# Miniprotein binders against q9usj1, part 1

No score or structure here was measured in a lab: all are predicted.

Target 1, 298 residues: q9usj1
Amino acid sequence: MFSVGKKISFILPIKGVLQKLKDNAQKTVLLDATWYLPTDTKNGKKEYLESRLPGAQYFDIDEAKDHKNPLPHMLPPADEFASYVGKLGIDRNTNVIIYDRKGFFSSPRVFWTFKVFGHEHVFLFPNAFNAWKTEGLELETGEPRTPKPVVYEGAKLNKDLVASFDDIVKVIESPDAAGVHIVDARAHERFLGNVPESRPGLASGHIPTSINIPFTETTAAGITAPKPEEDLEKVFSSHGLTDKSVPIITSCGSGVTASVLFAALKECGFKDVRVYDESWSGYGKRANEDSSLLATGP
Below, numbering starts at 1 at the first letter of every chain, in headers, positions and changes, except where a header shows other numbers.
F, E and O stand for the ipSAE by ESMFold2-Fast, ESMFold2 and OpenDDE, each averaged over both directions (binder to target, target to binder). V2 = 0.75 x the mean of E and O + 0.25 x the DockQ between their complexes.
Where letters were taken out, [cut] stands.

## First folded at step 1 (miniprotein)

Design a1
Amino acid sequence: SPEELKELLKAIWELLEEAYKLAKEGDPEKAEELLEAIFKLLEKARELAEKGNPEELKELIKEIEELLKELEKLKEELEKK
ESMFold2 (binder alone), alone request of step 1: mean pLDDT 69; pTM 0.539

Design a2
Fold by ESMFold2-Fast, scan of step 3:
Structure a2 (fold): chain B 298 residues (1-298), chain A 81 residues (1-81)
Amino acid sequence: as target 1 above (298 residues)
Amino acid sequence: SPEELKELKKLIEWLAELAKYLAKEGDPEKAEELKELIEFLAELAERLAEKGNPEELKELIKLIEELEKELEKLKEELEKK
C-alpha cells in the first residue's frame, strides 16, 4: 500500500460508500442522522420511515442522549451509547457511514459522538440523497428492516474530544496562557447579540475571546457538503487559524453545528479539536446570571 | 430589522421574569399560558435569525403590538396577586 504521508479522509464520495457496502470482509451499517431544529416543521424520524438509503438505520440524537440532563442531546453515558448502537447492529468493528437529508448538517454530530466513544471505523457521506439519485440508484421505501442486535464492547468516553464549561472558563480567565481558540459556529448576528436566542432564558452574545466562523462558511451548495480542503484552508486562515497544533474548542447552539466545524477542522489536519457539548444551550443560561461570562458585539 | 429583533429579545426577557414570578406566587394557569407565548416568540426569533423575508417582519410588528397589550393586562392582574 502506498499511503505513506498521504492524508486519508473520513469524508466519503459515493464511490467510497458503494465500495464499503459491497465489501463482505467487514460489516457496514448506514446511519440516517437527519435532525431538524425544533422550529422546523419537518421530522427526521418521520422522513426516515418514509424513505432512506437502502438498509440504513436511524440514529436519533434526541434519543441517544443523557436522559438525566435537561439540555438538548447531551452525550449519553458510555453504557447507554453501547446499548443504543448495539440494537442498530453496530459492534466495535463495524464500518459506520453517517448521512443526513440536508447533506452536511446533523451527520457530523453523530460522527463526533462515535469518535468520542472510541469507534475507529466511522465515516461521513455528505450530499447523500443528491449523490445517490445522480448515480441512478433507488431509495428504499416502506417499513425499515429491524437490525439484529449485537453487543458493543469497549465504549469509553475520550476526554480529548469533549470540552466542559470548566475548560471554557480556564480559557477566558487566562487567554494568553491557555493557548486555545474557542470557535463559535452560530450565525454572525447571533454571535454579536443582535438577535434573540430561540430559547427563553439564554443571554444574547458569545463566549469572551471566541472567534466567530459560522458553519455555513465551511459548507458548499448551502449546507449539502463541506467545502474542498483547499477552500477550508482559506476560510480558517482568514480567521487567523494557521497553526494546526493549537488546540481548538468548537461551540454553537446545542453542539450540532459545532460538530460541522469539528469535521471541517479535522479534514484540514488540525490536531486537537474538542466540541463544547453544552454549547450556548448551557453556557447562555450561566451567562444570563453572570455578566463576566458574556461578550457582545464584534 | 435589528431594532425590532432587539425589542423582541427585551419582551421575551420580560415575559420570562413574569413567568418566574407567577410560578413563585402559585398561579400555574397563567404561568402555563406565558410559557406557550414564550415558546411561540422563540420560534419567531429562530426564523428571523435565519434571515427571514420582509413579510415575516410585518407579522412580527403585529405580534409585538398584541403582546404589549397582553403584558399590560397581565401586570394589572398580577397587582391583584
Scores: ipSAE 0.000, ipTM 0.108, lowest interface PAE 22.5, mean pLDDT 82
ESMFold2 (binder alone), alone request of step 1: mean pLDDT 70; pTM 0.560

Design a4
Amino acid sequence: SPEELKELKKAIEELAEKAKELAKEGDPEKAEELKLEIYWLAMLAELLARKGNPEELKELIKLIEELEKELEKLKEELEKK
ESMFold2 (binder alone), alone request of step 1: mean pLDDT 67; pTM 0.511

Design a6
Fold by ESMFold2-Fast, scan of step 3:
Formats: structure tokens, sequence, C-alpha cells
Structure a6 (fold): chain B 298 residues (1-298), chain A 82 residues (1-82)
């Protein structure tokens, strides 16, 4: 898509967040998308209820999901997405700014979800709590406000941003002809198959032909923020991702950290990036039943 | 007390072993979270050892603290590489 003028990043520094919050002509909603792995004792919704950026609503990826699908946090149907975000006060024209308490861990998943349903005005605010405190701004505590529900019109799934199992199979059956890179965001030992999966019935290993770029290679100060674009360019080029026109499918355990890679790749100008929504939570079950779907080691 | 210090060192060893296991098993984020907790507990152990005045009978406990500090630093370096 052709763009005139200066490229505008979807990753906002605090100055950009504050500018949008002060704009009375355009509604802005802050979303706390804090989510933790099942092994963590912390709970994102509980923490949101204790404190938040002022006015923030909570987006729960375990509630905003396909309830007919047994896999974790699978994309909801378009009408259920529209209903969910409408209850949060979000309409098609709302500026949506997403943060999480780790900084840059689960917020990219919600960012990707909004992009999938065609939302144009959606942004990420990494390292939000540290940035907020550094500006001397106070957090909101107590009972969060219930927003006035609005109607979200025209939610439609963009298949150019979502990969299915069938899309993965096409790549692995004809890798030279497919011209697509599959990138696995999981930790290297999980990719190698050296770590048993926590969920029963999942094989240990990775999708054949996939490249492993743990999402932590794309983040700075742990996982509080994405690396600067220059450093992201070096990360991706070191793994052979030098042609920004080559399609990429990102994958991980359940789609959360695959979305961190999605955001990093888009920030670097990669033109065609899809997230494999079910990721290893779905693929791993199939690979346990069919060894032709499974690779292990480097 | 020496008993309190021994109990704290045992807890630190157990957490360090868990952090190593998580780092090796491909959960470096959780391992790093445990490293922060271990670091704070090691500071407490050091404070307790200092309060006890580092008498000869605590020589082995102080040696354990020094060994834990080396292992913690080694684990931090391994996680930075990953």
Amino acid sequence: as target 1 above (298 residues)
Amino acid sequence: SPEELKELLKAIWELLEEAYKLAKEGDPEKAEELLEAIFKLLEKARELAEKLGNPEELKELIKEIEELLKELEKLKEELEKK
C-alpha cells in the first residue's frame, strides 16, 4: 500500500499517548491487556482491578475468544469481537491504545486482534507503567468505571493477517515453492524439543522448516519494550530475514508471543506477516499423531 | 539466628535449582523472575550473616552464600546470551 508523507509508527512514546488522551475531537480508550502464563501466580484481571492507567478498560484474551474452540484464546467470531469491544466503549473510530504490565508481552496479541478485525486506529504503549511514573503521573485505583456501551460496526476478519493449519501445511509440503518463512517465537529449548510441553497431548519440537527467533531477542530491558528499529533489523537479518517482501508466518505456544514478533516485523517494514492463531497448542496435538508434522533439534 | 539463616539458604538453593531448570527447559522469562526473588533473598542472607558477626561457626554458611552468588551471576550471564 502506497503511503505519502512521513511514516507514523503504531508504537507510541508517552508523549504520543498523552496527546491522544487530550484530543477531545477523537475518543481514545486505553486497554490493559495484562496476561500471564498459567505457571505464573499473578493474575492480570486482579492486578487491573487493584490499579491501572487512568480510565483504562481491561481486555481479557481468555474472555474475548472463540468459546466453541477448546484451544486457548483463539480469535472470536467477528460479531462476538464487536460485542466485546463495544461493551468497553470502543467503536470503529476510537483510538485504541494497548498496554500491559510486563511492558511488551501480551499487549501485541490484542493489537494484532484489533488489526485482524479491521480496526485502523490502534496503537501500542510499551513500558507503560515505568513511563507513566517517570512523568510523575498517578495511577487510578479502586473500582474501574463501567463505560457506556457503543455499537462496533463493520468488524470483518482479515485473512491476510491470520494463518491456519492449512497454510502451515502448504509451506512444509513445498517449502521451496511456498516462498514463506515460518518463525517460531518460543524459547530455543522448547523449539529444539528438549522441554516437555506443559499441556498434555502436545509433541515436543517445532514445525518443519521453521526458524527460531525467541521473542525475547526482539525486546529490550527484558520484555518491557521492543528493541529500536536498527537493532530489530540486525536481529532479523542475522536469521536470514533480509527481504521484507517475503511472507512470514509467526507462531508460538498459543499466539501471544507470536504477536510480539508480528509487531516487531511490522515496525521493520515487513509487508506480509500473519500470526498462526492456534500455534503449538493446536499444531502440537496434530504433530503428536503425525510425525511428518514434527521436527526436533536445530 | 543460625537456624533462620540455614532455613533461608535452603530456600535460596531450592529457588536457584528451579530457576536453572526453567532456564534449561525454555522458560527464560519465568527464570528471570525467580532470579530477582533469589537476589533479594541473598541480600537478606547477607544481612543475617553480617548481624551474626561472621563467627567461625558460621564459616560454612558464609561459604555457601559466596557460592550462591557465583551461581546466580553465572545464571544471569546464561540468560543474557539466550
Scores: ipSAE 0.000, ipTM 0.095, lowest interface PAE 24.2, mean pLDDT 82
ESMFold2 (binder alone), alone request of step 1: mean pLDDT 75; pTM 0.675

Design b1
Amino acid sequence: SPEELLKKIEELAKLAEELAKKGDPEEAKELIEWLLELAEYLAEKGNPEDLLELIEFLAKLAERLAEKGDPEKAKEAIEKLLKELEELKKKLE
ESMFold2 (binder alone), alone request of step 1: mean pLDDT 64; pTM 0.518

Design b3
Amino acid sequence: SPEELKKLLEEAEKLAKEGDPEEAKWLIELIEYLAEKGNPELLKFLAELAERLAEKGDPEKAKELLEELKKLLEELKKELE
ESMFold2 (binder alone), alone request of step 1: mean pLDDT 59; pTM 0.389

Design f3
Fold by ESMFold2-Fast, scan of step 3:
Structure f3 (fold): chain B 298 residues (1-298), chain A 84 residues (1-84)
Amino acid sequence: as target 1 above (298 residues)
Amino acid sequence: SEKVTIKIEGLSPEQLEEFARRVEELAKKHGVEVEIRVEIWDGEYTIIIELRGLSEEVAKELIEELRRIAEELGIKVEVEIKEE
C-alpha cells in the first residue's frame, strides 16, 4: 500500500470537526487537553469546569502518567492508558478530537500519546474556541456530563514513536553513522545555555548535535494554530530538514512542546518521528553529572 | 501469481461508492478474487483494494482498467505489484 494523490490531514478545521460530530455511525469524543506550565497562574482543569466545547471530556496529562516515574507527565503503562481513556468513553474505534484553550500548545502531547498506544482515529482541532465562536456556536457551561465507561482493548506501546536516553546516546556517539536528526523545541537562549533552567539539578545547554527549532517557529502568533503546511515546509527546509525519510527525534523541556514539533513534522510528511519523552527534564540531570553529554552555544 | 494492492486516500463518499462498484464489476469480469476495505479518516474516505492470484497478463490489464476508472472519476491512483 501507499498514499496516492491527496493527503489526508489529522489537523481538522471546524468543518471537519462538525462532520465527525454529526456521524451517527461512528462515535466521536472531544477531549479538552488544556495544560499550562507550573509557572502560569492559569489551571486547565479549572477552566474546563467553567466552560468547554459541548460534550468535551477533560484529559489531564498529570493524571494519565507513569505514577512510578518521578519525571513530569511521562507516558503511562498501556493498561493504565486503556483504563483512563475507557472511563472517558473512548474505545479503539472512537474518533478522538483533541483541543486546548491556548489553541495548539498541549493538545499535540495528547495526540502523540494516543498514537503511541496504537489509536488510529485521533485528530487535532487547533484554535478551537475562536473557530467555535466564529461559527456562531455556543460553549457548554455548568457541570460536565459523566460518560458511560467503555473497555479499551489492544493498547500497546509503539516504540517507533518514542525515543529513550539510550536512543539519544547512540546518535551523539556516532552522529554521521546514526543518520538521525535531534530537534530541540526550546527557546533559543535555553538551547544555547545562556539562561539557567528553572528546575533544580539541570545543566544549561543542549544535547550534542541537536538542531534548535523553537516550537513557536512552527505556530501562529499566540500559539493558537500550526502554520500552514507550505510555511512549515519552509521552516523545516531552512534548518536543513529536506529529506523526509531521515529519522527525527524531537525534544524539549518535558515532552509537551516536542509534541508540537512532532505534529508539525508529521503534517509535512516526515516518515519517522519520535518524541524523547524525558526530554531535558531527564537528560539535563544526566548532563549535569557527565559533561560529555552537554553542548553549549550555537 | 501476482498480488496487486491499491490504496486511494481523500475520496468523497460519492467517489468511493462509484469506484468500489466499478472495481467489483472489473474483478467479476476477470474472474479474480478481490478484497475491498474502506477506512474513514479526517472526514475523507480511504479505499484499500487487494487483488490476489493474478497472472502477469491479467494484472497489467486490471491496472490499465483501474487507471481509466480513476481518471473518469477525477482520482489519482498509484499501484503496487508484488510477486507471491
Scores: ipSAE 0.000, ipTM 0.102, lowest interface PAE 21.4, mean pLDDT 83
ESMFold2 (binder alone), alone request of step 1: mean pLDDT 71; pTM 0.652

Design g1
Amino acid sequence: SEPLSEEEIKEIAEKALEEYSKKTGKKYKLVEVLEAYRIEWDGYTIYELVLLVEDEETGKRYRVRIRVRITPDGEIEVEELE
ESMFold2 (binder alone), alone request of step 1: mean pLDDT 81; pTM 0.756

## First folded at step 2 (miniprotein)

Design a7
Fold by ESMFold2-Fast, scan of step 3:
Order: sequence, then C-alpha cells, then structure tokens
Structure a7 (fold): chain B 298 residues (1-298), chain A 81 residues (1-81)
Amino acid sequence: as target 1 above (298 residues)
Amino acid sequence: SDEVLEKLFEALWKLLEVAYRLEKLGDEEAAEKVLELIFKLLELARKFAETGDPELLKKAEELVKEVREILEKLKKELEES
C-alpha cells in the first residue's frame, strides 16, 4: 500500500493538478507563464486574455524582472518579486502550479524563479492545454478574475540556485579544481559558433569547458512535455553526467531554456543545479571583447 | 536562431516582390514556382518555432542560399525579357 522510498515529483499530471485545485485546506494558484521569442508573431499575454485554464493568473517574465538591468528578463530584486506575486494572490503558503501554452518551454523559467526566492509549494504542469482538453474540461474565456492582493513574506534570493559571471570565470580559470559542469541548452549550431548571433555585439560560440545538451533533447512531442525520467537519465549519461552529486550550471541564450534543463536535471535527482541567469545575452558580449572567454567548434 | 529567421523573412519579402512582377508579366508558371518556395520557407520557420530542432537551422541556412541563387536567376530573366 505504502512505499517508504517513493519519490515525489514536482511535475504534475492533470489528476495531481485537479486534486490540488479541490483542496479547501490549501490555496492553489494556476499561473500561465506563456512566453514567445521576440521573432514570434504570437503574444503570451494576448493569448491568456482570450483563453486560459480556469482561474489562472498571468505571469510575465518580461515584467517580473530587474528593470535596472538592460539584459532580457533577469531575476527581479526580492522585494519586487514579492510585490509582483502578491498582486497575483500568492503568499508563501500558496500552491503555485505553472503551465505554458507550448507545453514545457517558458514555465520552467517561472518555476526556477519561485525556487530562487524560497517558495516551497511550486509545481509544473506540462502539456497543460492538451491534457485539459483530453479530460473533457472547458477552458475559461472572457475577462480574467482579478485576485485579492496578499503580502508575500520572506522572499530571499537563494544563491545556491543562481550562477553569476564570476561563478563562470572561477570554473574556466580552474576547471579541474572547480569540479563543476557548465551545460549549454542552445541549439548545437549556435553552440559551435556556426550561426551568427542576432543580438549586436555578441560573439558566436560557447563558454570554454561547457558541454552542449540542446534543451530539445530533454523534451518529448516537440517541446510539449519533458521526457520520462528513464529517458532523461539516458540523455544526461550519454553526455557524461553520471554523478548526481557533481555541481552543474545551466546556460542558454537568456535563461529560459537553461531553466528547462534545470527542471529536467532536478527531476533526475541532480543535487546541485544553478542557472546562469544572464546566459549568452551577457557572457557573449564579454566574449566578443575578450577572446580568452570564447570557445568555438566541438 | 533569430538571425536565421530574419534571413528567412528577408528572403520571403524578396520572393513576394518577384512573384508580383512575374504575375504582371503574365508568367504564371514562374509565379507558381516562387509561391512554392514561399510555402517551404514558412514551413521551416514554423517547424523551428515548434521544435527548436538544431538540424532545422542548418536546413534553413541551406534553403536561404538556394533562394538567393533562384532570385539572381529570375532577376536576369526579367532583365532579358
């Protein structure tokens, strides 16, 4: 009946989502974290306003950011995070369930953000719209519900989940002593430096010593869901990530798909995973000005 | 990447310009061929947006080169007629 060794996942199937929504003892807030690349014609907020999972609030990674930093969607200060989520009706004890309309693309970024500020009860709902429709459930349309604002107390940035440029430099300067793997979630051709970066002033290539695991190697049915744990373990082991105690820093273009790798690694039981928040959007400019920071090719 | 998509959209606008000129000249066969290329570019952009597959970036770059060669040939034909 009971298994003492059974692992509890933060990735919820629809039955788990519905169970939390009906629990009167514990408040649950659904977050629509849909975000598209600037080159996409779609807009996440516009789509949210047209339809959503019932009761869902919208979380915009381009609004919940450090407004003093010119780089895209950098983590906000703790007080600005607390203010932003408090307006969405979220306090420290709220169950937060995050989804996105692509399935498993931008929702892990918001999941990581909540974990960074010390939120315990945060979950991912991949392939949400397809799962919801398959269960015969209706989407909500019309004007979204305005939640009653609450006070979010005790938001504090956990440095054990966030890597800085200085952390990257320490790994590069002493790779054998650092004992840290840097994992780049970008497409392989971008990693190799074979495709020019669209943003001006960025070098083409990758962080020295980093290994490339495109985030799409960790997803199934395109990017709608993470692969099952058994398949994720095969992906990570094929790239030499066999010791789950070795620290990992994930990186990508701007921190979104690095968070997909963060979620996949955590699901497989990797103990120490940090996301390099500025990723290539910041590092690539430094690498363009200092060739010792840049690697190209395999 | 964003640059590959930008190159695809640039090629798309140039192909639309050529298709319009060919229709004005009554060259329906050449116009249809240009429309086929437009649909191929849109399909690659859609697949990349949906999958993030790195192999599609390489295929998109190859198609952009092919499109540029076709545009140069069509420009010469239009100048000669």
Scores: ipSAE 0.000, ipTM 0.100, lowest interface PAE 23.6, mean pLDDT 83
ESMFold2 (binder alone), alone request of step 2: mean pLDDT 74; pTM 0.624

Design a8
Amino acid sequence: SDEVLEKLFEALWKLLEVAYRLEKLGDEEAAEKVLELIFKLLELARKFAELGDPELLKKAEELVKEVREILEKLKKELEES
ESMFold2 (binder alone), alone request of step 2: mean pLDDT 70; pTM 0.568

Design a9
Fold by ESMFold2-Fast, scan of step 3:
Structure a9 (fold): chain B 298 residues (1-298), chain A 81 residues (1-81)
Amino acid sequence: as target 1 above (298 residues)
Amino acid sequence: SDEVLEKLKEALEKLKEVAERLEKLGDEEAAEEVKELIEWLKELAEYFAETGDPELLKEAELLVKFVREILERLKKELEES
């Protein structure tokens, strides 16, 4: 049997989503994690209020954050995470299935967030709206259902999934001894330092020793879905990531697309992957004050 | 967003006109610089159209600002020649 010995993927096709909804409706919550920049004409919450997968709740990464940190989308304290998801009807035993309207863009950030706080039954549904429509299924419109709040118990930050600035410094000070790859998910021209940064006070360039794999190399044409595992293997090996036991830290501008790389690497069986939560939004400010933190060019 | 992409395309069209004028004035070096910027902006616009990445939107907004500063400088130089 060709299926014997294969790992169970956390990435669900529509048939897998429908099966979970059929078998465990009372223990399954769909999350719409659609996110856009505040300056964008599109707004994820407004789009969610217009239409959604039936029964979906909305997860806002700009609300579920550390409100004491000025950097965008920083992980909330464990208690605030628990409170936020509890209001969405999610407890520790809930099957959480996350989608976004772009397909595979902001949903990996929310997936990573659930994994960070120790949630086991969390899944991604890429290309959700196109897949739903192709099966002839209707979207829900009008007023969304308000869930009954529940208590989320045992939320605890797993440091094995989160990289700090100190972790980055350890790598760049002793790269051969550290044995860690830093992977930057930003567009290549931004990585090289050829494009000015959108935020004032940020240096242009990248973390020394980092490898650039724009997150779009890991997705289908556009950002609709992750590439198949076979193609992801080719992408990662072409960049020298051949040993799946070597620790990887992903980074980007603010942690959103670094989480796309996190999901792609985990799908390929990389054992130790952390996201650098502050990414360039924090590191770039430090690099502007200390040139030893900054690299430019290829 | 669609608005930023449209502004980027408008800036590209204006840069093409400036490059043609610089060539006619014999400023081959300045014309070459503007043409290189045009190709860079085309690549960014294609990437943004393909991905819809919010980080690329921020990059596009900065590039539109950068291009406007270059256009204002070149406009002054052309008016002075």
Scores: ipSAE 0.000, ipTM 0.134, lowest interface PAE 19.8, mean pLDDT 82
ESMFold2 (binder alone), alone request of step 2: mean pLDDT 74; pTM 0.641

Design b4
Amino acid sequence: SPEVIEKALELVWKAYELGDEEAAEKVLELIFELLKKGDPELLKKAAELVKEVAKRGNKELAERIAKLIEELEKEIEKRKE
ESMFold2 (binder alone), alone request of step 2: mean pLDDT 61; pTM 0.440

Design f4
Fold by ESMFold2-Fast, scan of step 3:
Structure f4 (fold): chain B 298 residues (1-298), chain A 80 residues (1-80)
Amino acid sequence: as target 1 above (298 residues)
Amino acid sequence: DKYVRIRISGVDPETMRKFAEEVQRIAEKYGVKVEIYVDGDTIIITLRGMSEDTARELIERLRKLAEELGITVTVEFGTE
């Protein structure tokens, strides 16, 4: 009975990763999506060049972006996305498995980006380096392989996965009528407005009506993996997110950790989840000039 | 004068709140200026305007607090 199958998770254990890598009927590309905050001393590209999972290509969210937008790592135009991933050897039918060295931090952002452009066969491999080491498998070192470029056809932005500033304004102007929950993935003290933002020109506080679920409430062993589905259900229900048909917009500082919430909500079966791409990096500037856009405190 | 900078990231929000609250209490006790800076999941707490002896004592106290709460912290110590 293949007509109504069991729920298949997009989050893969190492066994699932190895099965896809050994499937010679379907091409698989591993992506190292390691990204660190500007305040961190580490650099994802530098670490990728030193070592990686064998055959992995590097996906840089600060390169695969809208170069006309001054905000950090905003989604690129569809044609630029297609060109970028085509150079990595990825076509429409490729299995894409994404990991990062923190475990489950920046890889969900790249996962969301592929889903936004309509890529069907995209997966997350959390806690990848620890899982790889535990299986006794070797990392690749030295110069990365240059993939054979391919043509990525049919990239198209799915508006059902991306929220704009206008979408946010619609919710806050008529919250009861909008029927949408805005969920802020930032640390609680940032949400409250008790601490200054690291980026200049941003107000301190949050989007009116939004609820705060710091992304670290949805991860386990620090930020190395998502919590099991049962525990995620408890996290979301404790914040009043009990109806999986109610639309949710996730937000954070610049869209990275909002994508961690996106992945966690999708794993729990929430049907309508969008990421607010500019997040606080854009909204916070607007809120600094218009107090009706800003809330502070609990 | 000396400064002490503490970086924490990837810690659950409740534990992070407890740590930040206790750091503020400790800073008050030592009469030290506190600056808190947030970037993503990283909180940077900078404590300023202290002698070297006070800074060393404060670093020991903060490391002990981090150990008690199961937090991994990066501590930077320097002169202004």
Scores: ipSAE 0.000, ipTM 0.132, lowest interface PAE 21.9, mean pLDDT 84
ESMFold2 (binder alone), alone request of step 2: mean pLDDT 78; pTM 0.707

Design f5
Fold by ESMFold2-Fast, scan of step 3:
Structure f5 (fold): chain B 298 residues (1-298), chain A 87 residues (1-87)
Amino acid sequence: as target 1 above (298 residues)
Amino acid sequence: AKYRIRFTLPEGTDEETIRRFLELIREAVSQFEEFDIKLDYSIEDNQVVITIEAPDVPKERLQQLSDKIRQVAQEFNIDVSVEFEEI
């Protein structure tokens, strides 16, 4: 007997995905959440249009966002979220299974977004294309199906899954009393402040008191899948995260890889995890104007 | 004409490799000391993005710089994507 797999996971193997797709009593929608940085030559929507898991709809984090906020892919208002996913054929009772072409990179961001708006039946399918081909199944090509729109009722932003700048300030002003760990998913050299930011106005360094766990420490086979639970336990415990009742706030550059840490922490049974939605894209501007907000070095 | 070159390294590129690649960029750029070249870089979601802006450097010279950087990256087994644009 071993510790891995003792709890029911929101991370599905292919057998679990196929079982949900076969259940006609409970509607299932596959979402392709493939996303790349604007500087990448690859484009997630273009790749989706070329091939996908059969029946998959595309979820664009740069479209399903707060269009009034200048920061990248900030959470949309609840009514805009409801409208966006309703057009994809998703209602409150739909099983939503999210994958991305890298395996386990941008899909956790969309998973967190659904959780934020109160969606209960949402799952991740890591390493999806490799698992699909290994099972002997064909990808869909050509023009994607346009789903019949449905009404998504009762979308409400759960502030207990989202950290604001004010939440961060409360932690750093009273770290011993706050009892909250801030975990930064960025590469270690960026966390240390050893690499200058290319954009003027952003400070180099990290949020005071934060712990650095680059998101790649939580993934296996590159970034195609999360590490098994027993290995994730070792990663988190090696950084002093042993008490699963202590609240954690994850952060990164813009909220994408902070969501990878969110998924990994939830898989290990951490009870209270929030994502700092604006992450360094917002905090770094504030820290450049106020040195009390900035730490550098280890 | 003004030109911009962007280099993007894959997610999960280790810190030592990033540091070495930045050193190689700096060495290559130093060959153009007679020109006003702006070198900027950032790391975002574990991807290294390097931008070179060279307003008064001839296009052919900047293409040579880009090719040299790509060639040296290959020698260190670094997969790098390159975007060359006229600004």
Scores: ipSAE 0.000, ipTM 0.151, lowest interface PAE 19.4, mean pLDDT 82
ESMFold2 (binder alone), alone request of step 2: mean pLDDT 72; pTM 0.620

Design g2
Fold by ESMFold2-Fast, scan of step 3:
Structure g2 (fold): chain B 298 residues (1-298), chain A 88 residues (1-88)
Amino acid sequence: as target 1 above (298 residues)
Amino acid sequence: SEWREVDPNSEEIKEIAEKALEEYSKKTGKKYKLVEVLEAYRIEWDGYTIYELVLLVEDEETGKRYRVRIRVRITPDGEIEVEELEEV
């Protein structure tokens, strides 16, 4: 609901989550989108199978992907997205509430994916496990419930939310004419090119003209929640992002933390934000073959 | 039907890893040699046996080594399907 002097956020506190579950239980689906970096020993699906928010389904970004593309978790074709989410009991009218066990790490990737395919009623629940336990609510354990499959109608990729390599090249070749900011969500030392990439064949450095805002500058209590809007405004303005009408492309290692920046920028009212889906996992291979694509240092 | 950590050095797990890389090679044309199984997890799910494996592999053409995560599904009728192999 909208009130005078307020906007409705897509980021829900626990009270908002519980209200949607109360008002539309049969049309609300919780998604556990827990995913860990390749260097982490934890596994999101294994943790989901041990415990979850009651009734939650698991959304695997490494399963819901373009299986013809060798890069990690690239967006699936629209028909495969529709098939995947339909099997989870999600149709176009479903309230989709997405959480992850870190709090606010991989859930924005799935949020962005739903937005890309035109889903209207999609929300983020940060700090979900801590908030749930603090309310004295129990987690579900044992075998998850299999939902009744539904038909997801009208999934169509919105190119206004996705950046391609060609979009990046246009910015690099004519930065002043392009009028677009590229924002890199990776840790500062990776951006500078001071440390080797963990994936072989990738150059060390960043996309020319890009600015570095590590995604951790936009989160609070580590990575458990986004910063409040007022603090996010200060972060973005400190990096020169003051005009909310200027297009922004976010990038990272493989599109996951670029989606954290996407969510934070959208919360602050930035009007044109795209995620560079392949991010450094694709671009870094190209930059290894063509030095004109690579910058290092500040 | 819960995930169980399994011994990555067991003969059973090495055999599953080898078969998974063979299946992946048939689908993609990429030829990887198994160097080591680093991590292995198993669950039985709705008649399927699913393995999550982390492997150290060597590209036979380049000699370069990669850490990869692979998800392997064994169907109720015994067919091996590789869901994804990604550099980690």
Scores: ipSAE 0.000, ipTM 0.096, lowest interface PAE 21.8, mean pLDDT 84
ESMFold2 (binder alone), alone request of step 2: mean pLDDT 86; pTM 0.840

Design g3
Fold by ESMFold2-Fast, scan of step 3:
Structure g3 (fold): chain B 298 residues (1-298), chain A 88 residues (1-88)
Amino acid sequence: as target 1 above (298 residues)
Amino acid sequence: GEWEELDPSSPEIKEIAEKALEEYSKKTGRDYKLVEVIEAYRIEWDGYKIYELTLKVEDEETGKRYRVRIRVRITPDGEIEVEELEPV
């Protein structure tokens, strides 16, 4: 259904999810992308093995990564991405619907990853477990079915969605000329440099010129779902992000919550949004060695 | 609901497989004969019955046999929808 003057969103309500699962013209794969911080006692894979949306496959962001890079959650090479998702039964034409058990925490990272490798038909299903239960639908339990592997062809990294350290440096060295906003998704006290980083060797503070929009300002009911578009517009506007044509680079600790901001900004129609994949996990080490890379306070 | 592995040789599964091949024949414009059901799985939710079947089929025009994996969705109203999972 299309209403004149309405945008078709990549964020699906349960009705949209069920419609795609019913459609036999194009294959749909549900991905459970549940991930927890290393300090959390919960395990996403273990929870997936206990229960899931029916037919869901598990996407592990700690496995689908660049194993040669010591930084957490760095994007895998294109061939390794293709191999990983092919094993989950996903080919180039598959509808991919991603959810996580917190609601809207780690699923945007996987959404961004699919977009980076050029996947067209990829969607987010926020608040999935609660929405499923509220509709009276049953969860699948026990051992999941082994997916039949397929070949994923044409995976290619889209550099228009990924920011490098060099891209950050260009903004810092010539902020008035760069015409790019850097947005930091971390908690405000971490941004200010008031709280020590838990990872060794990282400076406390933020990237010079960056503005702080903690990702929790863009989510509702904790981190269960994104705020409605109208409320997201107010959040971004209150931080000076009013021109949707101005490029934005999102950053956080390791790229997970920067992807929450990516999804929220895209939902509001911002045209050019990149995620700084390395985020503070890499930049903070550089800033510890070079004070020109570090800002503290407001 | 949860996925249930079913006996692929059961009369009930053979009936579902034959109905699925009928829909698959319509979709492809070819006539297929069921040789064997190799594996069968089912999940039910909200009145829907979803089967994933691995079938050995014979193309009646060429006489060639091959495997096809299909998902069969039976709506609460009894309508059958067929999707090929591993096109060959």
Scores: ipSAE 0.000, ipTM 0.130, lowest interface PAE 18.5, mean pLDDT 86
ESMFold2 (binder alone), alone request of step 2: mean pLDDT 81; pTM 0.775

